# Designs tried in a protein design chat: VH-VL binders against q8rwq4r167to367. Part 10

Target 1, 201 residues: q8rwq4r167to367
Amino acid sequence: LALEDIDGSPSFLEKALQFIEKYGTKIEGILRQSADVEEVERRVQEYEQGKTEFTFDEDPHVVGDCIKHVLRELPSSPVSASCCTALLEAYRIESKEARISSLRSAIAETFPEPNRRLLQRILKMMHTISSHSHENRMNPNAVAACMAPLLLRPLLAGECDLEDDFDGGEDNSAQLLAAANAANNAQAIITVLLEDYGSIF

## First folded at step 23 (VH-VL)

Design c51
Fold by ESMFold2, fold request of step 24:
Structure c51 (fold): chain C 201 residues (1-201), chain A 123 residues (1-123), chain B 108 residues (1-108)
Amino acid sequence: as target 1 above (201 residues)
Amino acid sequence: QVQLVQSGAEVKKPGASVKVSCKASGYTFTENWMHWVRQAPGQGLEWMGVIDPSGGLTYYAQKFKGRVTLTRDTSTSTVYMELSSLRSEDTAVYYCAKDWDLEDYYPQWFDYWGQGTTVTVSS
Amino acid sequence: EIVLTQSPGTLSLSPGERATLSCRASQSVDSSYLAWYQQKPGQAPRLLIYYASDRAEGIPDRFSGSGSGTDFTLTISRLEPEDFAVYYCQQYGQWPLTFGGGTKVEIK
């Protein structure tokens, strides 16, 4: 479980999420501003070497990038290809109320419970950050832009689109166009999940 | 902090080519796309195309296809825009541009711009 | 290709006045994928607004964006001397990326 260690205690990821929820809400550009890659790597190694708690004086940008690092390194995508397809299909419903209902149903019916729990947990942190946008300047659109690639990897990889895109034999320029469209779709899906978080979860 | 520094102004004759460089710093060069936008004197902005520096994949606006070539050198974190068969209407300021420094994402608005490179094509 | 038509071409106003700039798209711009830029002579464009209404970092509250679909508006609530410039809209809902023709805001 990405949120728990084998003894049932909070994992590195869960501790980092809790840190951002507590200490990241007032930090301008939180989740958007990159930390130095070497600092992030050192902090991950320090955890493995026994520094198992974050302290209040740690740089929230480094902790935010620790979250991104862990999500990027998961052995499988937080949201599988079939789950991304379900979200994309639900998102494309033009009626707002039907869209929200379909997104809720897709998450409840399509996601394996561990993946649903992980997505909901990360979205909770993101929702908390975006709820403090007057302090941190990170509204739902901005938070979604920063996090969607990490949550909806199969969509950006071209594995979710039900339209006949990326069939074998396509030229190289089609790859960039499809990637641009996927990026827009990923950001838009996560934005809706954040804006309607209480209705969906 | 992200910085995009372009090569200096160029004066060319019709039929020649020009190659403009854009050196990037302050982010991981291969993880964000680089766009090129030009602006003729007293005119608006027009998008020319985009390059993904990691693999060198490109997409060109139809107006420039066949005349524009985008390349990169990952060892120097530099993107190049070459425009061939120059005409007087290619007289413009040429900009490289990108959005936020977001790994694995390709935002398509431009928060970071090079200073611009003036290319003058005169007979 | 989505064509963006800005109006008016020139807007002559005094400091302290409210400026309203229009950008109309030839077809719907999905999910409000529209940005606004300010450009002063001899300078690169400066991002003001993205996602139709979200202010970029460091942009004062007097700048606001609104609209959806085909009709978008940039509003400057109280013009400051530094706001006299050319303003461009840009869509990123589909390729090719396109810009409007610009609206010049000048001192009356």
Scores: ipSAE 0.500, ipTM 0.795, lowest interface PAE 2.3, mean pLDDT 88
Fold by ESMFold2, look of step 23:
Structure c51 (fold): chain C 201 residues (1-201), chain A 123 residues (1-123), chain B 108 residues (1-108)
Amino acid sequence: as target 1 above (201 residues)
Amino acid sequence: QVQLVQSGAEVKKPGASVKVSCKASGYTFTENWMHWVRQAPGQGLEWMGVIDPSGGLTYYAQKFKGRVTLTRDTSTSTVYMELSSLRSEDTAVYYCAKDWDLEDYYPQWFDYWGQGTTVTVSS
Amino acid sequence: EIVLTQSPGTLSLSPGERATLSCRASQSVDSSYLAWYQQKPGQAPRLLIYYASDRAEGIPDRFSGSGSGTDFTLTISRLEPEDFAVYYCQQYGQWPLTFGGGTKVEIK
């Protein structure tokens, strides 16, 4: 879907992910430091007009923001609302080992394969970056903080089907607290998926 | 470049109110929450509350609930903190603070701080 | 609410020495939602560490954070003259957001 063009060749997103995996691992602040939004959009337009390959001399921060731009422009979240609910329920398990097992099960059993493939592919790039944190200063927590809002959009929007999540009331204090908890949960879920990537996928 | 610029120092008598402004620039004002933290002379930091500028929703720490009001003006990218019924123990430096400049992300640590506004309450 | 207790209150050291600052939480801080700040007189706090161990932008390698659950540590491996300041921990795992009482790192 998002990783391949109609003819089965790598999409712009897949090529950008490959670039970051190859050239981004030694770049301090990769995925955290922003590039100019207009430059990012220009680069996307250049791809659509025939510049289909990234060259080694391109700025990794621009390419990283191309990834974020594509994810933001997807018509639906990489992880659907029901899948976000499954991840959140699994994450809430108290025991660390049971939590990891439940996260693995949720992904394997509740995700449609295209969505699981997309999430797994993006997490692979993120895992590669965080594995080089000594060089790039991007630990799993930091990478997760930068990417979780793009991956788990329904959780941030309060669209997950949980009994206590935005329980349908208009309580100003309750709404803001719930949003804060959702943001923390999104970051924490992605962090665990990164730290235990091999065990989960 | 993200910048938070606060209004100048204030001297007030007990029972009065104070309204401190915090003007934001260098990012999309409505995409990030704004927190307020105070520091009494020689003391540590104390969280007062938070406002979501996009809808104006607020949450206040219990100690200040009923006396503090956070508001915003999206046309000027400015947040206001008003503290009423001032007491001498409200003498402090008041800071506005925010997280990273990432759109629609709300980690609740503070990478960007205003310069602080000294409020002195004395009889 | 989560109470953060910092120790020692004051740490008197010379440039070049290692500083170790402790922050203990009254209950577990989930996912290490803990930050550290440096504050010099007359200045706003400066973020050093978030997520217990991740350095903020522009923070040199001599600053490191560690810990989880209820026990957290800030280490300055080799004190520079500009590092003599007050250091605060802050948790953001639950509201109200709370800060520790501070550790003053002072020369000699």
Scores: ipSAE 0.573, ipTM 0.823, lowest interface PAE 1.9, mean pLDDT 88
Fold by ESMFold2 at other seeds, last read:
Structure c51 (fold): chain C 201 residues (1-201), chain A 123 residues (1-123), chain B 108 residues (1-108)
Amino acid sequence: as target 1 above (201 residues)
Amino acid sequence: QVQLVQSGAEVKKPGASVKVSCKASGYTFTENWMHWVRQAPGQGLEWMGVIDPSGGLTYYAQKFKGRVTLTRDTSTSTVYMELSSLRSEDTAVYYCAKDWDLEDYYPQWFDYWGQGTTVTVSS
Amino acid sequence: EIVLTQSPGTLSLSPGERATLSCRASQSVDSSYLAWYQQKPGQAPRLLIYYASDRAEGIPDRFSGSGSGTDFTLTISRLEPEDFAVYYCQQYGQWPLTFGGGTKVEIK
């Protein structure tokens, strides 16, 4: 749904993903470097007005931020709170091979198919970018750092932690600590999904 | 481009307080956390704490709890570090620092640093 | 609290030589959440490496990081005159954030 328009043609998001896969591989700092906010807003507005085609001469940093904007504005996170919980539980497994197997199982067994397909599609673009890191300087860790907050929004928001340790009310410092831990976990989960993409998908 | 500009050097007596400012520019101030790190003469780096400018939430390293206060003014894009009950061992260069300019992401390594503010505590 | 111990305290070398700097953590630093900084006199630290092995923007290829768990290494393959400085490791896997004591790389 997020990847297709009503008529079955590629959505704005899918076209932006294709653009980055084609024109972003040689762009230093792609997905990390911020574009001009006004240009991103203009381009998103043009999409809303029916202009859903990208041309080769568009700035890849603007298109990358358009992808981030679309993901941020989705009515539901690409990965739901329950799916984030499943990924986090699988990631916490100490054995690397068991961890990968559990991540694969969590994705196959707990994700609604549209959400799994969306996640897999975005990770494919990210994997393509990180595969060209010698040209663009975006290793899997860096790509994951840039994208994990958008893919695992409920984890970053604290919405998927079933073990609710409320230290926050005491001096409010527990909220920042929890956010820092969630950010590290989100980045680490996405990094594993990228590095072992072929084994997981 | 991202810039962090700190207030000038200060000389204080033991027992006094100092307030160091860090003015941020070149990014959306409320999107990223701001950390404070100090360095005593000839010594290494020591993390003091962090503030989230959007809501003003803070976390302080245990060594500094009760003496350090981080605040911010979103209208001027400025963070303030106040250290009270100064002792001679608080003589140091104080830095503000932040990570990458990423919206609502909180990495904890420091790619952007202020120029440092020397605080000297002597009788 | 994770204590980072850097060794040696001082490394005396000539330009063109290989420098190997060690950072040992008192407990495992998960997912390689370790950074390296360079600091020259009178300057703020400069980020060199994050995630144990990823070079920061603009950092030349002669700088490389490696290691995991409790043992981490910064390598400068061939020292340039501008590389004589103090180097710090920093962990960010756990609060409080902590730095190593530093290794001074100086001209022999």
Scores: ipSAE 0.567, ipTM 0.827, lowest interface PAE 1.9, mean pLDDT 88
Fold by ESMFold2 at other seeds, last read:
Structure c51 (fold): chain C 201 residues (1-201), chain A 123 residues (1-123), chain B 108 residues (1-108)
Amino acid sequence: as target 1 above (201 residues)
Amino acid sequence: QVQLVQSGAEVKKPGASVKVSCKASGYTFTENWMHWVRQAPGQGLEWMGVIDPSGGLTYYAQKFKGRVTLTRDTSTSTVYMELSSLRSEDTAVYYCAKDWDLEDYYPQWFDYWGQGTTVTVSS
Amino acid sequence: EIVLTQSPGTLSLSPGERATLSCRASQSVDSSYLAWYQQKPGQAPRLLIYYASDRAEGIPDRFSGSGSGTDFTLTISRLEPEDFAVYYCQQYGQWPLTFGGGTKVEIK
């Protein structure tokens, strides 16, 4: 759905993912370095006006920010609140082997197929980038830090069922602390999914 | 390019207050948190607290609660740190600092720093 | 709160030598939420390393970080003249955010 237009052809998002996989692997700071905000907004508008193909001479940082823009603007989170809860619960397992197994099971058993396909597709791009980290300096931790808030939006919003990570909003200071912890958890979850991509998917 | 520009050096007497400004540019001001860190002469770094500019929410390290106030002005993209009831031990360089300039992104290491503001509290 | 203890306090070395700086935490720093900074006199700190081992943008390969749990190390494989500075570790696994006391790397 998010990866295909109505006629079954690749969407803007899928084309941008393919561009980054092809042209982003040797770009230092890809997915981390911000592009010109006006250029990103203009490029998204050009897509809406019919320019849906990327050319090799486009700035990979702009295309990377287009991906982020699309993910942020999706009508609902790529990973639902209940799916975020399942991932967080599985992630907290201390044994590496059990944790990976539980993450795999959570994705296989809990996610609706369209959401699983979307998450896996985005993680594939992220895995490709992090596999070239010696050239682009984007190790799994860094790629996950840049993307996790967009993928696990309900976790950062405090909408997961597990309240151990959230104080329940005692005061304004508690809200910032909870947000900081949620962001760290989101980054850590995505890092594991990325580092063990082949075992999980 | 992200830039954090702080107000100039201040000399204060014990018991006074100081207000340091930090003007941000090169990114969307409300998308990232702003932290404050100080460094006494010859000493290490000490985290004071953080403000979310979008809503003005703050969190203060326990040592500074009741004396520090962080505020912001979104129309000028500026954060302010006010420290009251100054003591000689508050003599330090005060820095504003932030993480990466990514939207809704809250890692808590500091890639961008202001130039620092020296506050001297003389008895 | 997590206390970070850096050692040695001062490391006197010559250009071309290997520098090894230690940062020990009073309790485990989960998920390697540890950063390293370089600070030269009269300047703000500069980020070198985050997530214990990832180099920040533009940081030369001679800087490397390692460690987990309570024990972390910054290594400068071959000191350059511009590397003589004070180095701080910082944890961000929990609030309050805390820094180590620093290690000064100075020319012998």
Scores: ipSAE 0.643, ipTM 0.847, lowest interface PAE 1.5, mean pLDDT 89

Design c51
Fold by ESMFold2, fold request of step 24:
Structure c51 (fold): chain C 201 residues (1-201), chain A 123 residues (1-123), chain B 108 residues (1-108)
Amino acid sequence: as target 1 above (201 residues)
Amino acid sequence: QVQLVQSGAEVKKPGASVKVSCKASGYTFTENWMHWVRQAPGQGLEWMGVIDPSGGLTYYAQKFKGRVTLTRDTSTSTVYMELSSLRSEDTAVYYCAKDWDLEDYYPQWFDYWGQGTTVTVSS
Amino acid sequence: EIVLTQSPGTLSLSPGERATLSCRASQSVDSSYLAWYQQKPGQAPRLLIYYASDRAEGIPDRFSGSGSGTDFTLTISRLEPEDFAVYYCQQYGQWPLTFGGGTKVEIK
């Protein structure tokens, strides 16, 4: 489980999420501002070697990038391809209230429980950060932009079952257009989940 | 610090071509797309197209398709924009631009801009 | 393609006054995928606002954006001398990416 070690104790990911919820809320550009890649990898190695707790004096930008590093390294996306398809179909509903209801239903009905718990837990951290946007300048749109590619990997990879694909694909430029549209869709989906977190979860 | 440094101003005759470079530094070059935008004297901004430096895939705005070519050299972290069959209306400042320094292809607004390269086409 | 029409073409105002700049889209811009830029003579554009209302890094609070769908507004609450420039809106909801024609804010 991504949030728990085998013995049921909090995983590296869960501890990093807790750190960001406590120490990241007042940090300008948290989750957006990159840390040094070597520093992030070194911190991950230190955890594996026995430094299993984050201390208050650690750089929140490094811890935030540790979260992203772990999500990238998961063997499968937090949200599977079929679940991404369900979210996209629910998101396309034009009425805001019907869309929120359909997103809630898609999560409740189609997600395996471990994936739903993981998504909900990451969104909780993101919701906490975006709730302090007056201090950190990370509005829901910005937090979603930074995190959606890591959460909805199959959508950006073009692995979702999309009925409405009319480009044909004979022009290699169609790949970039499709990627740009998928990125906008992923960001928009996560933004709604984040803005309406309490209603959806 | 992300920095985009473009090649110097050029003066060309109608029918010629021009190749403008944009050297990137301060981030991993292959992880973000690079866009090109031009601005004619006293006019607004016009998007020309985009390149993904990792694989060299491109997309061109329809009005430039067939005349513009975007390429890159990953060993020097440089993108090139070549515009052929130049006309007087191609006189403009040409910019390279990118979004945030993230490991994906979005968002699609431009937080980082090159300094611009003036291309003058006159007969 | 989405055409962005900015108005007015020119705003002549004094320092300390409030500036209100309009950007209208020919089609709805989904999820407020709209940015605003400032450009001074001889310089590249500078990002001010993204997602219609979110301020870019280092942009002072006197700049604010609002709107959705087809109607968007940039407001400068109290003009400073450095704010006299040309302002552009840009949509990124669909390709081709497009810009408005600009609004020049100048000293009266």
Scores: ipSAE 0.644, ipTM 0.849, lowest interface PAE 1.5, mean pLDDT 88
Fold by ESMFold2, fold request of step 24:
Structure c51 (fold): chain C 201 residues (1-201), chain A 123 residues (1-123), chain B 108 residues (1-108)
Amino acid sequence: as target 1 above (201 residues)
Amino acid sequence: QVQLVQSGAEVKKPGASVKVSCKASGYTFTENWMHWVRQAPGQGLEWMGVIDPSGGLTYYAQKFKGRVTLTRDTSTSTVYMELSSLRSEDTAVYYCAKDWDLEDYYPQWFDYWGQGTTVTVSS
Amino acid sequence: EIVLTQSPGTLSLSPGERATLSCRASQSVDSSYLAWYQQKPGQAPRLLIYYASDRAEGIPDRFSGSGSGTDFTLTISRLEPEDFAVYYCQQYGQWPLTFGGGTKVEIK
């Protein structure tokens, strides 16, 4: 239901994704440059109060932050903790071809269909933006950096099997180091899914 | 939009301490980590450590562990770097630096830098 | 820790020439977590490249990065007068974060 309202019409999230795919491709720093928090909150409220269409003259940075707002407010992460663990294990396979195959298998075997649909839909928008990187300067690595924290929340929260990936403890310095490594892993996973989108989905 | 403004130059004696401030503006102060990097005259760049302003957690490079302390004041959006037991080798320009202004993601390259604070440790 | 060795130490060139700067890591830098900076006298470093090959905001197309593993390259296709500066590489694949020793690009 994240992409559809109960009557089958496009949700706020789906409309915002469509807007970015249509009007965001030539916007430098799209998905990276933040909009004013009050403006984003106001736009969300306006939608709830009946302004259900985005118009061509709306600021793409505001719409991009509306997407991020909706993803942050979901009751659960787009990718669950067990799914994050499966992606991390598949990602660590050294051979590129085997890694892609394992990522495809992990998604097919561990994801509930609604979560797979949601992830694939968001990655489609991200792929569209990164395909215009010469105009917007958002290469796959940059788009992944901006979106990975919202997609792989359990990895950033330390809810995955971090001890398989790290030998660090739970002291003060170990906490920041673990967070830095998790952030790098999340970005790297999403980058592979984005760069090899057609092979994985 | 993002701006990092550091305190002015300092001259210190060996054995003293120095405390350099870095005032942040143009973003939500607690959303991003703040790093410290120094550069001795005619030399390259050296990472000293990092602070997460939201909780005050820190990590220090081994070379500086035990001598450097990073703190912050969220009411003024300011990070402080204190280096104790100063030696002549600590004469350098000290920079605060941060990544992008993204919420909840902390890459470790530095897109924003303070103007630098020259610390001179006189003989 | 990962040691970054830049070469040459100094590169003397004329405006309009192509500059090629090398950064070699003591061990593989996973996922190309490598950045390049430009620094002019009296200024803080300026980010040029991140993820080995992605240009930062506002960086002209004449700057490009390449490489992976242990060998990385910054290329300036046609030097402009404002490009004469010192260039540093930096890895962020593991802590401690480390920088190369720098390559000074100076006018011949």
Scores: ipSAE 0.619, ipTM 0.837, lowest interface PAE 1.6, mean pLDDT 88
Fold by ESMFold2, last read:
Structure c51 (fold): chain C 201 residues (1-201), chain A 123 residues (1-123), chain B 108 residues (1-108)
Amino acid sequence: as target 1 above (201 residues)
Amino acid sequence: QVQLVQSGAEVKKPGASVKVSCKASGYTFTENWMHWVRQAPGQGLEWMGVIDPSGGLTYYAQKFKGRVTLTRDTSTSTVYMELSSLRSEDTAVYYCAKDWDLEDYYPQWFDYWGQGTTVTVSS
Amino acid sequence: EIVLTQSPGTLSLSPGERATLSCRASQSVDSSYLAWYQQKPGQAPRLLIYYASDRAEGIPDRFSGSGSGTDFTLTISRLEPEDFAVYYCQQYGQWPLTFGGGTKVEIK
């Protein structure tokens, strides 16, 4: 339901995704360049007060940050901890063909349908942006870097049950190292999902 | 506009300590890690360690462990690097640096750098 | 620890020429987690390339990165006067973060 209001009409998130797909493809640094936090908060408030449509002349950087704001504020992560664990295990398969097949299977078998639909929808927007990288300078790696923290929150929070990540110890220094590794893993997982979107979804 | 402004140059004797500040502005200070990198005269770049300003967690490269301390003051958006038991080999320019201003995500390359602080250690 | 070896140490070229700078890692750099920097005297380093081949914001198209695994290359297709500087590679696939020793690109 993150993508639809109760009456079946597109949600704020879905409308923002559509806006970025239509008007964001030629915008240099789209999804990377931050907008003013107060302006993003005002735009969210304006939606709540009745300005429920984006117009073509709105700043795409503000709309992109509205997407990030909504994802950050969801009551639960778009991808749950168990789903993050499944993706990470599939990603670590060394053969590219087997890795893609395992990622596809993990998504099909492990994800609740609403979460799978949400992830696929956001990745569709991201794929559209990265397909115009010659104009916007946002290659798949860069788009993944900007969005992976919002999609795979449990992985970055250290909530995934992985033996390699736990073997690093319990102290505060080990936590920073684990977070750095998780950030790289999150970016890499999302990059594969983007680059092989058609094969995975 | 992200800016990292460091304290001025220091001249120290061997055995002393130095504390370099790095004041951040233009982003939410607690959302990104801050790294420290140094460069001795005529030499390349050397990573020293990193601090997470939100909780003060640190990680130090093994070469500096035991001599370097990174701290922060969230009320002034400032990170401090203290290096103790100085030797002549510690003569260098010290930089604070950070990745993109993305919330809670750290790709670990450095798009933003302070202007550098020259520390000279001589008898 | 991943050691990055840059070659050549110095590259003497004229404006308009193509520069090719090499960075070799002591072990594979996972997922192309490699960046390139430019540094001029008295200045902080400037990010050029991340993820081995992605150009940083505002970096001219004449700068390009390539490579994977252990072998990485920075190419400047046509040197301009402002491009004479020292260039460093950096890996971020594992801690400690490490830099190469640098390649100085100077006017012949």
Scores: ipSAE 0.648, ipTM 0.846, lowest interface PAE 1.4, mean pLDDT 88
Fold by ESMFold2 at other seeds, fold request of step 24:
Structure c51 (fold): chain C 201 residues (1-201), chain A 123 residues (1-123), chain B 108 residues (1-108)
Amino acid sequence: as target 1 above (201 residues)
Amino acid sequence: QVQLVQSGAEVKKPGASVKVSCKASGYTFTENWMHWVRQAPGQGLEWMGVIDPSGGLTYYAQKFKGRVTLTRDTSTSTVYMELSSLRSEDTAVYYCAKDWDLEDYYPQWFDYWGQGTTVTVSS
Amino acid sequence: EIVLTQSPGTLSLSPGERATLSCRASQSVDSSYLAWYQQKPGQAPRLLIYYASDRAEGIPDRFSGSGSGTDFTLTISRLEPEDFAVYYCQQYGQWPLTFGGGTKVEIK
């Protein structure tokens, strides 16, 4: 539903994703480079006030940050805590082939269909950008680094039961170490989903 | 544009302390971690630790634990590195460093560096 | 902790030549969490490569990185005068973050 308004028309998020797929592929550092925060907030307000279409001459960095803004503001993460746990368990499998198979199964077996569709839709945009990395310098690793914290919020928040987050409140060093490990795991999981997109979805 | 501006060179005697500042601008100060890395003369780079400016949480490399303290002042967008009980082997250039200026990202490689602060420890 | 060993310590070459720099880790660096830096005298390090092979913004295509696991390589396909500097690798797969000892690329 995050991709459609109540009348079935494309949402702000879906329109921004389409814009990036069409106009962002040749933009160096797309999804990595931040736009001015005030400009992003103004563009969101303009959409709410009736400027409901993106035009081809709009700054793709602003539109990319609009996507990130919407993902931050979603009432629930695209990937829930239980789904993050399933992905993390599957990712930790040593064998490459077994890992890909387990990631596919985790998505098929644990994700509610709307969440799976949303994740797949966002990964499609990311896959399109990374497929043009010779022009935009955004390889799968870089795209995943920029987007994984927004997609796997429960993992970054320490809400997955495979993390040692119960020790984090006792020692501030343990909290930062856990956060650093979670960030690396989130990036690595999304990288695999992106690199093996066709096999997983 | 992201800028990290450090305080000037310091000359200290063994046993003293030094406090180096790193003033950040061009991004939201509390959204990214700040790392400290030092480089002794003619030697390589050595990671000292990291601070999360939003809450002031820190992690120190074991070699420096007990002697280094990282703090921040969010009102001036400044982090501080204090190293106590100085020894001659603490003579080095000290850098603050961070990765990308992305919200909710915990950078661990360093795209932005301060200009460095030379600390000389001699009698 | 992960120890990074760079070789050679010094590489003496002329402009136009190909430089090949090695970084070996004491244990596997997960997901190729490895970066390369260039440092010139009196300057802070400059990020060249992250994730073993991805060029940082604004880095010329004559710089390339490769490798995985424990063995990583930085290649400069044709040395320019501005490329004579010290190069460091860094891993970020686990804390403490560690750097290699450096390879100095100097003019012959």
Scores: ipSAE 0.651, ipTM 0.852, lowest interface PAE 1.5, mean pLDDT 89

